VH-VL binders against a9jty4. Designs and how they scored, part 7

Target 1, 144 residues: a9jty4
Amino acid sequence: MAKKRDSPKLIKIKDAIKLINQEVSLIGIVLEQREPKQCRNNDWICTLRIIDDTYPSPGLTVNVYSRTLEQLPQIKNHDDMILFTRIKMQTFDSGKRVNAACSRWVSSFALFEGEDLILHADEDTSAVFVWDGTDAPPASILAK
Key: E = the ipSAE of ESMFold2; O = the ipSAE of OpenDDE; V2 = 0.75 times the mean of E and O plus 0.25 times the DockQ between their complexes.

## First folded at step 1 (VH-VL)

Design t3 (framework fv_teclistamab)
Fold by ESMFold2-Fast, scan of step 1:
Structure t3 (fold): chain C 144 residues (1-144), chain A 124 residues (1-124), chain B 108 residues (1-108)
Amino acid sequence: as target 1 above (144 residues)
Amino acid sequence: QLQLQESGPGLVKPSETLSLTCTVSGGSISSSSYYWGWIRQPPGKGLEWIGSIYYSGDTYYNPSLKSRVTISVDTSKNQFSLKLSSVTAADTAVYYCARQGYDFWSGYYGMDVWGQGTLVTVSS
Amino acid sequence: SYVLTQPPSVSVAPGQTARITCGGNNIGSYSVHWYQQPPGQAPVVVVYDDSDRPSGIPERFSGSNSGNTATLTISRVEAGDEAVYYCQVWDSSSDHYVFGGGTKLTVL
């Protein structure tokens, strides 16, 4: 059937790191972004470190994959907020460390930039949401 | 041991819909590490990818077959299925289901576990 | 869409080295996987991510990938290696799982 999804249920990073090999949705503050690079299969990758109130510095490492350089997160300030939808929690370094993958196939992200929220879903979806000026982000991207 | 097994009619009439199911045993189809794919091989010819599905229902289809292909997943039965509409003699092939890697950290996108294949003949 | 080119056949004597090529534009930027299909059987992955081997695959199987050509090398070939070999890549630009046409390895 056609894709129709409810709003993602958001969890905290403290809980996400326990859900190895599972998809999670979460909001974090960007601490750091590495310079994007091109990987094999013509995908572009950038690496972010994010925090929330349950998981401080050094934060959770998220590898973000995109078909194009321009569709990777465009982080303007270190304290920008980012929403990740259906990113995969995984281990590396022989299972000793945890990170997450934001794939272009099943994942999406959105940045909070003033009144604008830029949503990058899978390859076929990219949208800009104008924030309505309330203290909260648009309900369309938040857990109900 | 993870095993995949194709099932469905071995004979389909021209213009009808080819329908196959792959049953996964010894492991869960609800794995975030894998897509599940269909590959076909006409007699005496090479392998052709048809499409792949994630347990969420997200799909990728071969562009040349996209208008005729639907792949679906039933996580409660640990199965995924292929429907190919408007078949012709050119669709006669052995159809394989396979597990497709999706681990972006490891970079593996190959197909590591295959079913034995099932011959589907399109004939009146 | 993206195309992989393989020679239709390669013949070697037992104990010799077989080299099976897979040509593609800038294929060195892709991860190449190799499958062995014995007569009447389903394919089996023998090399993945250009040069890695799954458990159970002999060290005689190796791969390389650079520029416009990927190569599967089978050293000390045995009669049991006779099969059709396929190369394969995922092309992110077209969202396509691309197979080569296959190379029949004959062990004389």
Scores: ipSAE 0.006, ipTM 0.548, lowest interface PAE 10.9, mean pLDDT 81

Design t4 (framework fv_teclistamab)
Fold by ESMFold2-Fast, scan of step 1:
Structure t4 (fold): chain C 144 residues (1-144), chain A 123 residues (1-123), chain B 108 residues (1-108)
Amino acid sequence: as target 1 above (144 residues)
Amino acid sequence: QLQLQESGPGLVKPSETLSLTCTVSGGSISSYSYYWGWIRQPPGKGLEWIGSIYYTGSTYYNPSLKSRVTISVDTSKNQFSLKLSSVTAADTAVYYCARDLGYSSGWYEFDYWGQGTLVTVSS
Amino acid sequence: SYVLTQPPSVSVAPGQTARITCGGNNIGDKSVHWYQQPPGQAPVVVVYDDSDRPSGIPERFSGSNSGNTATLTISRVEAGDEAVYYCQVWDSSSDHVVFGGGTKLTVL
C-alpha cells in the first residue's frame, strides 16, 4: 500500500506551540540532532531542535520515534530542512515547557536539501504528498 | 496543573499484599511520550525504583522485585496501581508515584512526583 | 547489576561551589538525571539528560557526564540548597532504572 497521505496544511512553529495536545504539520531547519538511543518501549529515539522564520534558537524540540536506528532522520548538515506531518504538541516539566512527539504510528517526516523546498514552502506546500518517513521521499515532492 | 496522588492502606501485615493506586489529574495517562512509575524510599535510606508502566499495559520491573511486583493501568479512570506480594518489614517505605518523560536523547527523568505515602509493614 | 556510586556527604560553606560525583562503569554513554530531595519532601529534578535544567532551576546548577563519572555542580551555594541529591540512569542492558545512594549536602 501507498506510504503517501493527503497533503497536510503546514503551520508556523510560533502557532504550533499554542496547539497543545493537537497534531500539527510544519517545516523547520535542523539546529541540532542528539545521538539516538533506545528507550523503554523498544523504539529508537532521537531528539531534534528545529527553527523557522517565526521561532528562532533555541527552537522547538521534536522527539522522533522509530522501530529501527536506520529509520530515524539521517541529518547530514546542521541546516538541513525537515518536514514533519501530524506531530503531537505536548507539555513537559509540569506544563512549563513545550515539545513535540513524532510518533511512528501517526506521524511522519521527510528530509530535504537545497533551495527547491524553500521556494515550495513559500508557496504553501498544500499540494505536496507526504509519507511515513521510512523511505526516501517521492520524486514529485522534490521536483516542486 | 498535572497532579499525581497516591492512595491505599498505610498499614500492611507481613506476608500480605501491599496495594496502592496513583490517580493522575490535569493530564492524560494515555500519552505516547510517558511511562508512569513507582519509586520507594525506606526510612533513612535512598530511592529504589519499583517499576514503570506504559498506558497500553507494557511494563518494566526492578529485577530484584520482579517476582513480587505487578503494576497495572486503568486508562478509563486515569489511574495506575502497584501490588507487591509477600511483604516483610523490609518493604516499609514511603511509596511515590511519578511521571517518567521517556524522551530526550537520553531517557527516564521523573519530572513530576506524587507527595508519597508511608506504608508500614507490621504485625 | 549496574551500580551508581555517590559520596555519602559533601560539606561546603555558603558561596562556595559543591561538586557531587556519580560513578558508574561507562556512565558517559548513559543519560544522567539529578534529583534534589529536601528534608521531608518528594524529590524534584534539578538536572536532566546530563546537563539540561528544568524551568525554574537556577543556572547555579549544572551537570556534566563523561567516562566513568557524572558530576552535579552547584555554584554559589545557599543554605536552601541543603538536601540529599540522587543521580539516576536507565541501564538498557538490564532494563533497569538505577539510582545512586544519595549525597547529603550540608551548608556550614
Scores: ipSAE 0.041, ipTM 0.619, lowest interface PAE 6.2, mean pLDDT 80

Design t5 (framework fv_teclistamab; at its last look DockQ between E and O 0.43; V2 from the best seeds 0.00; counts 0 for: pae E 8.4 > 2)
Fold by ESMFold2-Fast, scan of step 1:
Structure t5 (fold): chain C 144 residues (1-144), chain A 125 residues (1-125), chain B 108 residues (1-108)
Amino acid sequence: as target 1 above (144 residues)
Amino acid sequence: QLQLQESGPGLVKPSETLSLTCTVSGDSISSSSYYWGWIRQPPGKGLEWIGSIYYSGSTYYNPSLKSRVTISVDTSKNQFSLKLSSVTAADTAVYYCARVPYYYGSGSYDAFDIWGQGTLVTVSS
Amino acid sequence: SYVLTQPPSVSVAPGQTARITCGGNNIGSKSVHWYQQPPGQAPVVVVYDDSDRPSGIPERFSGSNSGNTATLTISRVEAGDEAVYYCQVWDTSSDHYVFGGGTKLTVL
């Protein structure tokens, strides 16, 4: 029998930066990716800056955490698009600045390669898969 | 508005214990978001990390100093303190206290972001 | 133990670009922080997490980190930039904060 799917509530970066300590889902264009780092809890961290039509350069910093290097975002082309699901908005720099954490325990991401959406998540986590199966390309969400 | 200030004797005799206190003003030391540390600098030389403490009392110490160093925290006074035992002339330095952010998932943001003014401690007979 | 290597000094003319390097084995896998220490003063963080600036630090300060070398870049150098600059990492294997030896920037 047919099941009704609910799409994740995708919001724009301009609205996400107001939702401190809350989980948000959003799509952005990757402006910059930094060299992966190994952090204190032995996780690997990859730092991205993303933009959308409401939030230009320098963009929003997103720190992506993963158990292994291979499960971090692999940005192949300039201006690739990335979909983030349930990333946590937080403050840093003594509360003066905002970034987001993409945790391997509750968050996920998906990269767009041409028309293909490639979903990345740790196999042993509670990561939530984010796309609802609509036919609209996610790029259309950034257009306005 | 956050300010850190070092205090303690500026002169210590060889073989004795160097004791310094850092007073934190403008914010609570009982924050899960920060470690609090000590860094020293001998005259004309570089920076050397001594150790860091969390408000729960958990510590990290420089391996080269671990046998001589103790850091403690007093949350009721909003202070943390350094004791360095068995001092020699090589321990003569400016001693700084500093804050280091430690949020869950902030392993990449672990810089000493606020520093005290520093206090000179001379080890001399 | 993990070691960070900096040149002892760098000299530049006003308005030019200064580049201060910090060498370390696989330092690209670590987050590098940079401190400015003017004569007789406490250090101030000028770049953290490889390339971010704290609020209040001019855009002339930037950083990069890849492979075995991290670099602090100061564009349009001013006389007031004269200081000793230190790089710093956290070494996960030893639970140790490591500082470089410092680089004295002279604006000629």
Scores: ipSAE 0.263, ipTM 0.718, lowest interface PAE 3.1, mean pLDDT 83
Fold by OpenDDE, look of step 2:
Structure t5 (fold): chain C 144 residues (1-144), chain A 125 residues (1-125), chain B 108 residues (1-108)
Amino acid sequence: as target 1 above (144 residues)
Amino acid sequence: QLQLQESGPGLVKPSETLSLTCTVSGDSISSSSYYWGWIRQPPGKGLEWIGSIYYSGSTYYNPSLKSRVTISVDTSKNQFSLKLSSVTAADTAVYYCARVPYYYGSGSYDAFDIWGQGTLVTVSS
Amino acid sequence: SYVLTQPPSVSVAPGQTARITCGGNNIGSKSVHWYQQPPGQAPVVVVYDDSDRPSGIPERFSGSNSGNTATLTISRVEAGDEAVYYCQVWDTSSDHYVFGGGTKLTVL
């Protein structure tokens, strides 16, 4: 059974960058996707740079972690949008820079591809959500 | 500002144990974001990773040196140490301690982003 | 063991662009870091994670990584850029930090 999730309270990127060490949910346009890298623990990471109308430059860097390469965001188009849920805002470079972490344990992401919404939940959920274009919660389908 | 400083004898006799300590100042070694590593550089040669330690005591060692290397951490002193046993002339090098973030969120993932100034250790009779 | 290959030396005139390559099998799937080491000094990260710069590093320093080659590019080279440059990765197969052999950059 798909876990019922609370609707995320989305915030704008300009506000998210002020919430260091907090978990936030936000939506953005994918501006850049770096080549996936394998981490020390054999997990994979995909680094995205996302923007919105409040933060068009330089954008927010989001590191997306996954167990497998296939579980990483698959950005197909330059105007793809991505919803992040419970990503952790962080600082690095001695506090001079801000990024965010989308962990495979606590965070999730959803890609908007046209009228379809592909929601990637945590490793335990392994569900794909299909958005039918309505305000109703998306239908969950076991991904396999 | 975070600073690392190597300390220990600059001269070690063959077959003895090289011992160095890295003192971390400006921040706690008990950070969950970083490993603490040792790198050496023989005179006129390149860089060689020796090993790294997490504040919990978890270690990674260079396979070529693993049998002779012991790295330890003392959180109470904000230090971590290197022991290299059975040294030979080939172990003569400048030894650096350095910090390395272990995940991308911490910045320079798996890059040694902060270095000590290094200390020359000469193995000689 | 995983090996990183760098040219032993690169020479450029002041104001020109230096390119230092780091070869490795499928290095594009790894995060490559670059260090500058002036004579008698400790190394300093000049590029990390293929193309990111630490604060304080001039924009003249840039990096790229794809396929089997990572490249450090230093534009508008200055005399002060003369140093040995090292590339470095973490090899997941052997749990080993691997450094390249280093490239001596000479500013003519």
Scores: ipSAE 0.435, ipTM 0.808, lowest interface PAE 1.4, mean pLDDT 89
Fold by ESMFold2, look of step 2:
Structure t5 (fold): chain C 144 residues (1-144), chain A 125 residues (1-125), chain B 108 residues (1-108)
Amino acid sequence: as target 1 above (144 residues)
Amino acid sequence: QLQLQESGPGLVKPSETLSLTCTVSGDSISSSSYYWGWIRQPPGKGLEWIGSIYYSGSTYYNPSLKSRVTISVDTSKNQFSLKLSSVTAADTAVYYCARVPYYYGSGSYDAFDIWGQGTLVTVSS
Amino acid sequence: SYVLTQPPSVSVAPGQTARITCGGNNIGSKSVHWYQQPPGQAPVVVVYDDSDRPSGIPERFSGSNSGNTATLTISRVEAGDEAVYYCQVWDTSSDHYVFGGGTKLTVL
């Protein structure tokens, strides 16, 4: 039968920025979203800046890729939370700047609105993830 | 520190093949994170993209040059190369090699972020 | 066959603000990159992805992109900013890296 990789351990952004060219999983608060743009292979990209308590400034830039505009994260509220699974840490500018890439083939995300946990998994994965780093237990989760 | 350096003959006769090599120093060309490109600039003119190659050998070419251009990569030498066939005086230019970031599925940060110093190639008899 | 249009030249007094435009159909949907090329030198990226700066580029370089126009803004212009500036995109419909024609910035 198919082997799914176990749920990856969440790490803090301060530790993720040290793990260049590695896949990491993390959660953060979305501070900024750039307008979606169309990319080289007709994929769509949106660029997010996220923070956590260990890395509140300048924040981590995450580029999120999808096949369609509608599959990008739909950030609706100031301070929405997003969980990223298996995003790749990358450097630019001679190693002085660190960003992450959330690809549509190996990565996934789940968007949590307000204080309630809302799990958003894309259709191309059969896994559901729950956030266990909150101060409060989730009131509801959605499996897909 | 990462450096790109162009090498090859500075003078090429019309109708012959222009051949250039770019040597990558200080980092590996074998990376899923980058494409490697050739850009040229005729004297006093603007920049023209020639083509780009991924370390696996996958190529993209400017359609205006595609029939005359071959770009190849030699990962064992940490090099990539340009061949431009059937050259004329119009191919006289400074030739640059450059690196461009590539993300999974697309390259939204597809600026040429590291450039070589350039090499002038003159096509004349 | 996507085309980027730049003015051929812009002149500005030292200490003033220069604005260099890059026109393209629906360029606001593309990521725009800007290069500085001083005389006799290779280009260097000064702004990428519309508005981001590489490390070592002063904050007086900034960029914006919306609608059909991207703009590179250089505040408090210095004599050392005199160069040709190019905009560049990747055009997904034709699989081309497209450069603008370049704008020569002259510091009076």
Scores: ipSAE 0.012, ipTM 0.618, lowest interface PAE 8.4, mean pLDDT 81
ESMFold2 (binder alone), look of step 2: mean pLDDT 91; pTM 0.921

Design t6 (framework fv_teclistamab)
Fold by ESMFold2-Fast, scan of step 1:
Parts: structure tokens; C-alpha cells; sequence
Structure t6 (fold): chain C 144 residues (1-144), chain A 124 residues (1-124), chain B 108 residues (1-108)
């Protein structure tokens, strides 16, 4: 009945930072991307800082984990927008700060350039196939 | 072989702006992977991080210095620069430019390659 | 902001073991990096990520980090090890690097 998809509900970063140990989906502008590094478990990690209209600089730190370098976000412009699905909110260092983990098993991301969607999903995550894009472009979501 | 070299006046008068440039050789500042940094050290004292810049112009500043600090990058000259306004005798220090470890994340961030340092004295 | 505490000085005889401490609240949950600064020179990383050594750094240099104290250990100390040693972590609250005050190692 109608081609309506039950996509994960997108929330603002201001609300996400209160949902410790919970999975959230959100959209942001990439403020910073650090060079990928290899972890002890052989996964690759890159760290992004993202902002939205409710949460400015220094932004939310998101650690993105992947089995290979090629599957990490490839941010081409500092104004690029990224959609995260089912990233896990967590505290680090004495509980004073909040960051998020984008895991290869549960989470996914999609990069946007203008209105064009570039979807990057780890095939190791079974939940990723439920997310088939968005009903709204990132600009309309961030505009309030 | 990556090398960093600081340059700029060694003497600055109180209330004026301190200006330093770091020239990068043996590697490109236009790499998307690095936040190039400035660190200072007053004579006989410890190290203090001033700030860092990505080649895109994105910056991070030490909160204690943020109101007086501007860091900029010139990719055509393979340089990044520091301006510190309203200087006092407390700003007398050896100033270093530095590059963090390749692939650095939050917990693994450290300065891997350093310039030789340049002494800046604030005196009338 | 996060504060790292180091003793101002440590003195050892040649061939002995020097231990330089870096105190910080719950520092064991952070990755600690150590710099050696010989007189008149720029700092050089001697230990990173708590206990790893860069290529070219002798095995005499080692590190540990647990609880509220990280330690740089220098075994079989040589005169050439005289320097000021700094610890450094990433401050998760302000999101920038923080340095300890430095420890001057004197080889008697």
C-alpha cells in the first residue's frame, strides 16, 4: 500500500547525545575527517566530527569501523553531508564526553553531494539492507 | 624526507602581533590526512599546544589562546602560518611547528615531526 | 581542562633505571605518548600509545599506563639520556592535546 518505507527515524545531534548506549540515525555536515588508522583487531578506523543545526563546532565525534580502507567514508569536500544509520552512542573518558561508533555489523552511512546520494554500506551488516536511501534530502532535514 | 622550518621576526614589541610561517618540504601540505600544529615553549618551561589547521582551512585552537590566535594555510607555497595578537612578555617562547602522526585519531594523536623551533622575544 | 602532573626532576646514576611518572585522573583509559627533549633541541617521540616504541628508539625505553599513573621507564641509563621528558594525552573534554609539565632527567 503505497511505496512508503519504514526508514530509521532521523533525530538531531542535540537529542542523540542524550541516548547513551542506544542506536540512533542522524544526518550531519562533515566538519573534520582524520586519516584512517588500523586497530588491534585488524579493523580500520577513521574519525569524523559532524555538526547539524542543533549541535555546532566542535561537533559530535563518530568513529567509523571497517574491515578495509576502501569501505571507510571517502569525504571529498569539507561541506559534504553524511547520513548515519544505527550508530551507537557511547561515553568515553570518565563519562564527560559523548561519541558514537559506526560499526560494520549494524551501522551504515551514505554520503551526499548536493542532492546526489552516494550510499556506502558494509555487506557484513544484515540490517543495512533495510535502509534503501532516504525519503528526504539532507538539506531539507538540516533546514529544520 | 619531510622537514618543517619556522620563520619570522625574532623580536616583537608588546601589544603588537606575532607572525610566524612554517614551510613544509619533502611532502605536501595539501594532504587531507593532517592537522598541522603550532606548539610553544617559554624559556625553561613546558610545552603548550597553540592550535592546528587542516589544509582546507579548518582549525582547532587552545581555549586559553583562542581570542588572540589565527592560523592560516597557503597551499600554493606549502606553508601554514600563526598570528598571535596583543602580545606580552608572557608570549616569549620558542615556537615549533609540527605534524601529528599519520592516521592519528582522538586517543592516538601525537606530534610525529617537528621543526627546529624559533625563539620569539617580546620586548620593547 | 585535563591536567597531567609530572615530577620536576629525577636523578639517577649511569646504568641504573629511571622511572618518570605522569599523573592524571583515570589516565589508564587514555593513550599516553612520551617525548624526549635534549637541551636546545626539538622534542622526539620515544614511546607512543602507552608502550610502543618508534623505529630507532632503544629497547631500554618502555612505558606503562594504568589507573591514575603512566610511567616511562629507562633502563641502563646513559649520559646521552639527559633531557626533559614530557607526557601527552588527548583531552576528551576540550578535544585537544595536553602536555605534562616535564621532568628533567639528570644522570649523575
Amino acid sequence: as target 1 above (144 residues)
Amino acid sequence: QLQLQESGPGLVKPSETLSLTCTVSGGSISSSSYYWGWIRQPPGKGLEWIGSIHYSGSTYYNPSLKSRVTISVDTSKNQFSLKLSSVTAADTAVYYCARPLEGATDYYYYMDVWGQGTLVTVSS
Amino acid sequence: SYVLTQPPSVSVAPGQTARITCGGNNIGSKNVHWYQQPPGQAPVVVVYDDSDRPSGIPERFSGSNSGNTATLTISRVEAGDEAVYYCQVWDSYSDHPVFGGGTKLTVL
Scores: ipSAE 0.000, ipTM 0.493, lowest interface PAE 12.8, mean pLDDT 78

Design t7 (framework fv_teclistamab)
Fold by ESMFold2-Fast, scan of step 1:
Structure t7 (fold): chain C 144 residues (1-144), chain A 123 residues (1-123), chain B 108 residues (1-108)
Amino acid sequence: as target 1 above (144 residues)
Amino acid sequence: QLQLQESGPGLVKPSETLSLTCTVSGGSISSSNYYWGWIRQPPGKGLEWIGSIYYSGSTYYNPSLKSRVTISVDTSKNQFSLKLSSVTAADTAVYYCARHGGSYWGEYQLDYWGQGTLVTVSS
Amino acid sequence: SYVLTQPPSVSVAPGQTARITCGGNNIGSYSVHWYQQPPGQAPVVVVYDDSDRPSGIPERFSGSNSGNTATLTISRVEAGDEAVYYCQVWDSSSDYVVFGGGTKLTVL
């Protein structure tokens, strides 16, 4: 059963890196999206690298899971911003490196075009724009 | 179609080294998507993780067993192997090999298991 | 080292709902997986990543995870569900795979 969610508080990527195995909410600029592929159980996965003002290139790797290709983030250009809600921080490479998983059951994302659009949203407003990854994002968000 | 199969001696003498091999068929061990692990189960007891390996050779071991355990991978044979040194009767167990989701799977669940092989430590 | 606690046994009548708990300190921040082990057989994953199901696992199996307790729920229990169930996490801080002690589900 899906968990009940509170309004997310956004943290910076430099702080998220310290919260291994915990859920975090954060916002970043998409540097790169890799080709989607199918993983075990026929779910689709795409891998993003994101940055913010505290964590530059090569950025944080986020693996995004979805039931269908169409429900993965549709990145139109490299300057797009993405808000992640309750993604799980993980370690790999013998604990030396960190990435995050955006799970379709627990996590959500919202994608915004243009670099400064989401920078003007406050913490309460950010929760309104969260999409759960299982349905299409609200048209009003994508139309901006 | 992915299948994992354990093989090796079913009887090992105390103080000797237990050696098992897992043969992977229907999929490649040389994949960045997965880790490969060993789990054991003593008679009447629960599951105990021994260790896991990535195709690059990076290993992760149960701290309780780390001084005695070596896991290795042979990509040319599509196999990975377990060596457990200085065995005692407490090492008698069914030994399973299994696959984890890796960096692309996200949460490291054990999604495919071998049938298990009983190893008895006895003189 | 991180510890997962399960009750040793749970009994349920056919057609009823079984709930198997897995206790761990702040387990809600971990990704919890559940395995079914029928007598004499290898374990099979029935729920992964707290609440997802592998292909071929019926919808009767579901999971949740919050606070200090994860739960595997099996609705409309059948005789064939009788098995030992294990919860599992990967503790990313130590790269250590932790199993619970197992819960024997008995269908009366």
Scores: ipSAE 0.000, ipTM 0.505, lowest interface PAE 13.2, mean pLDDT 79

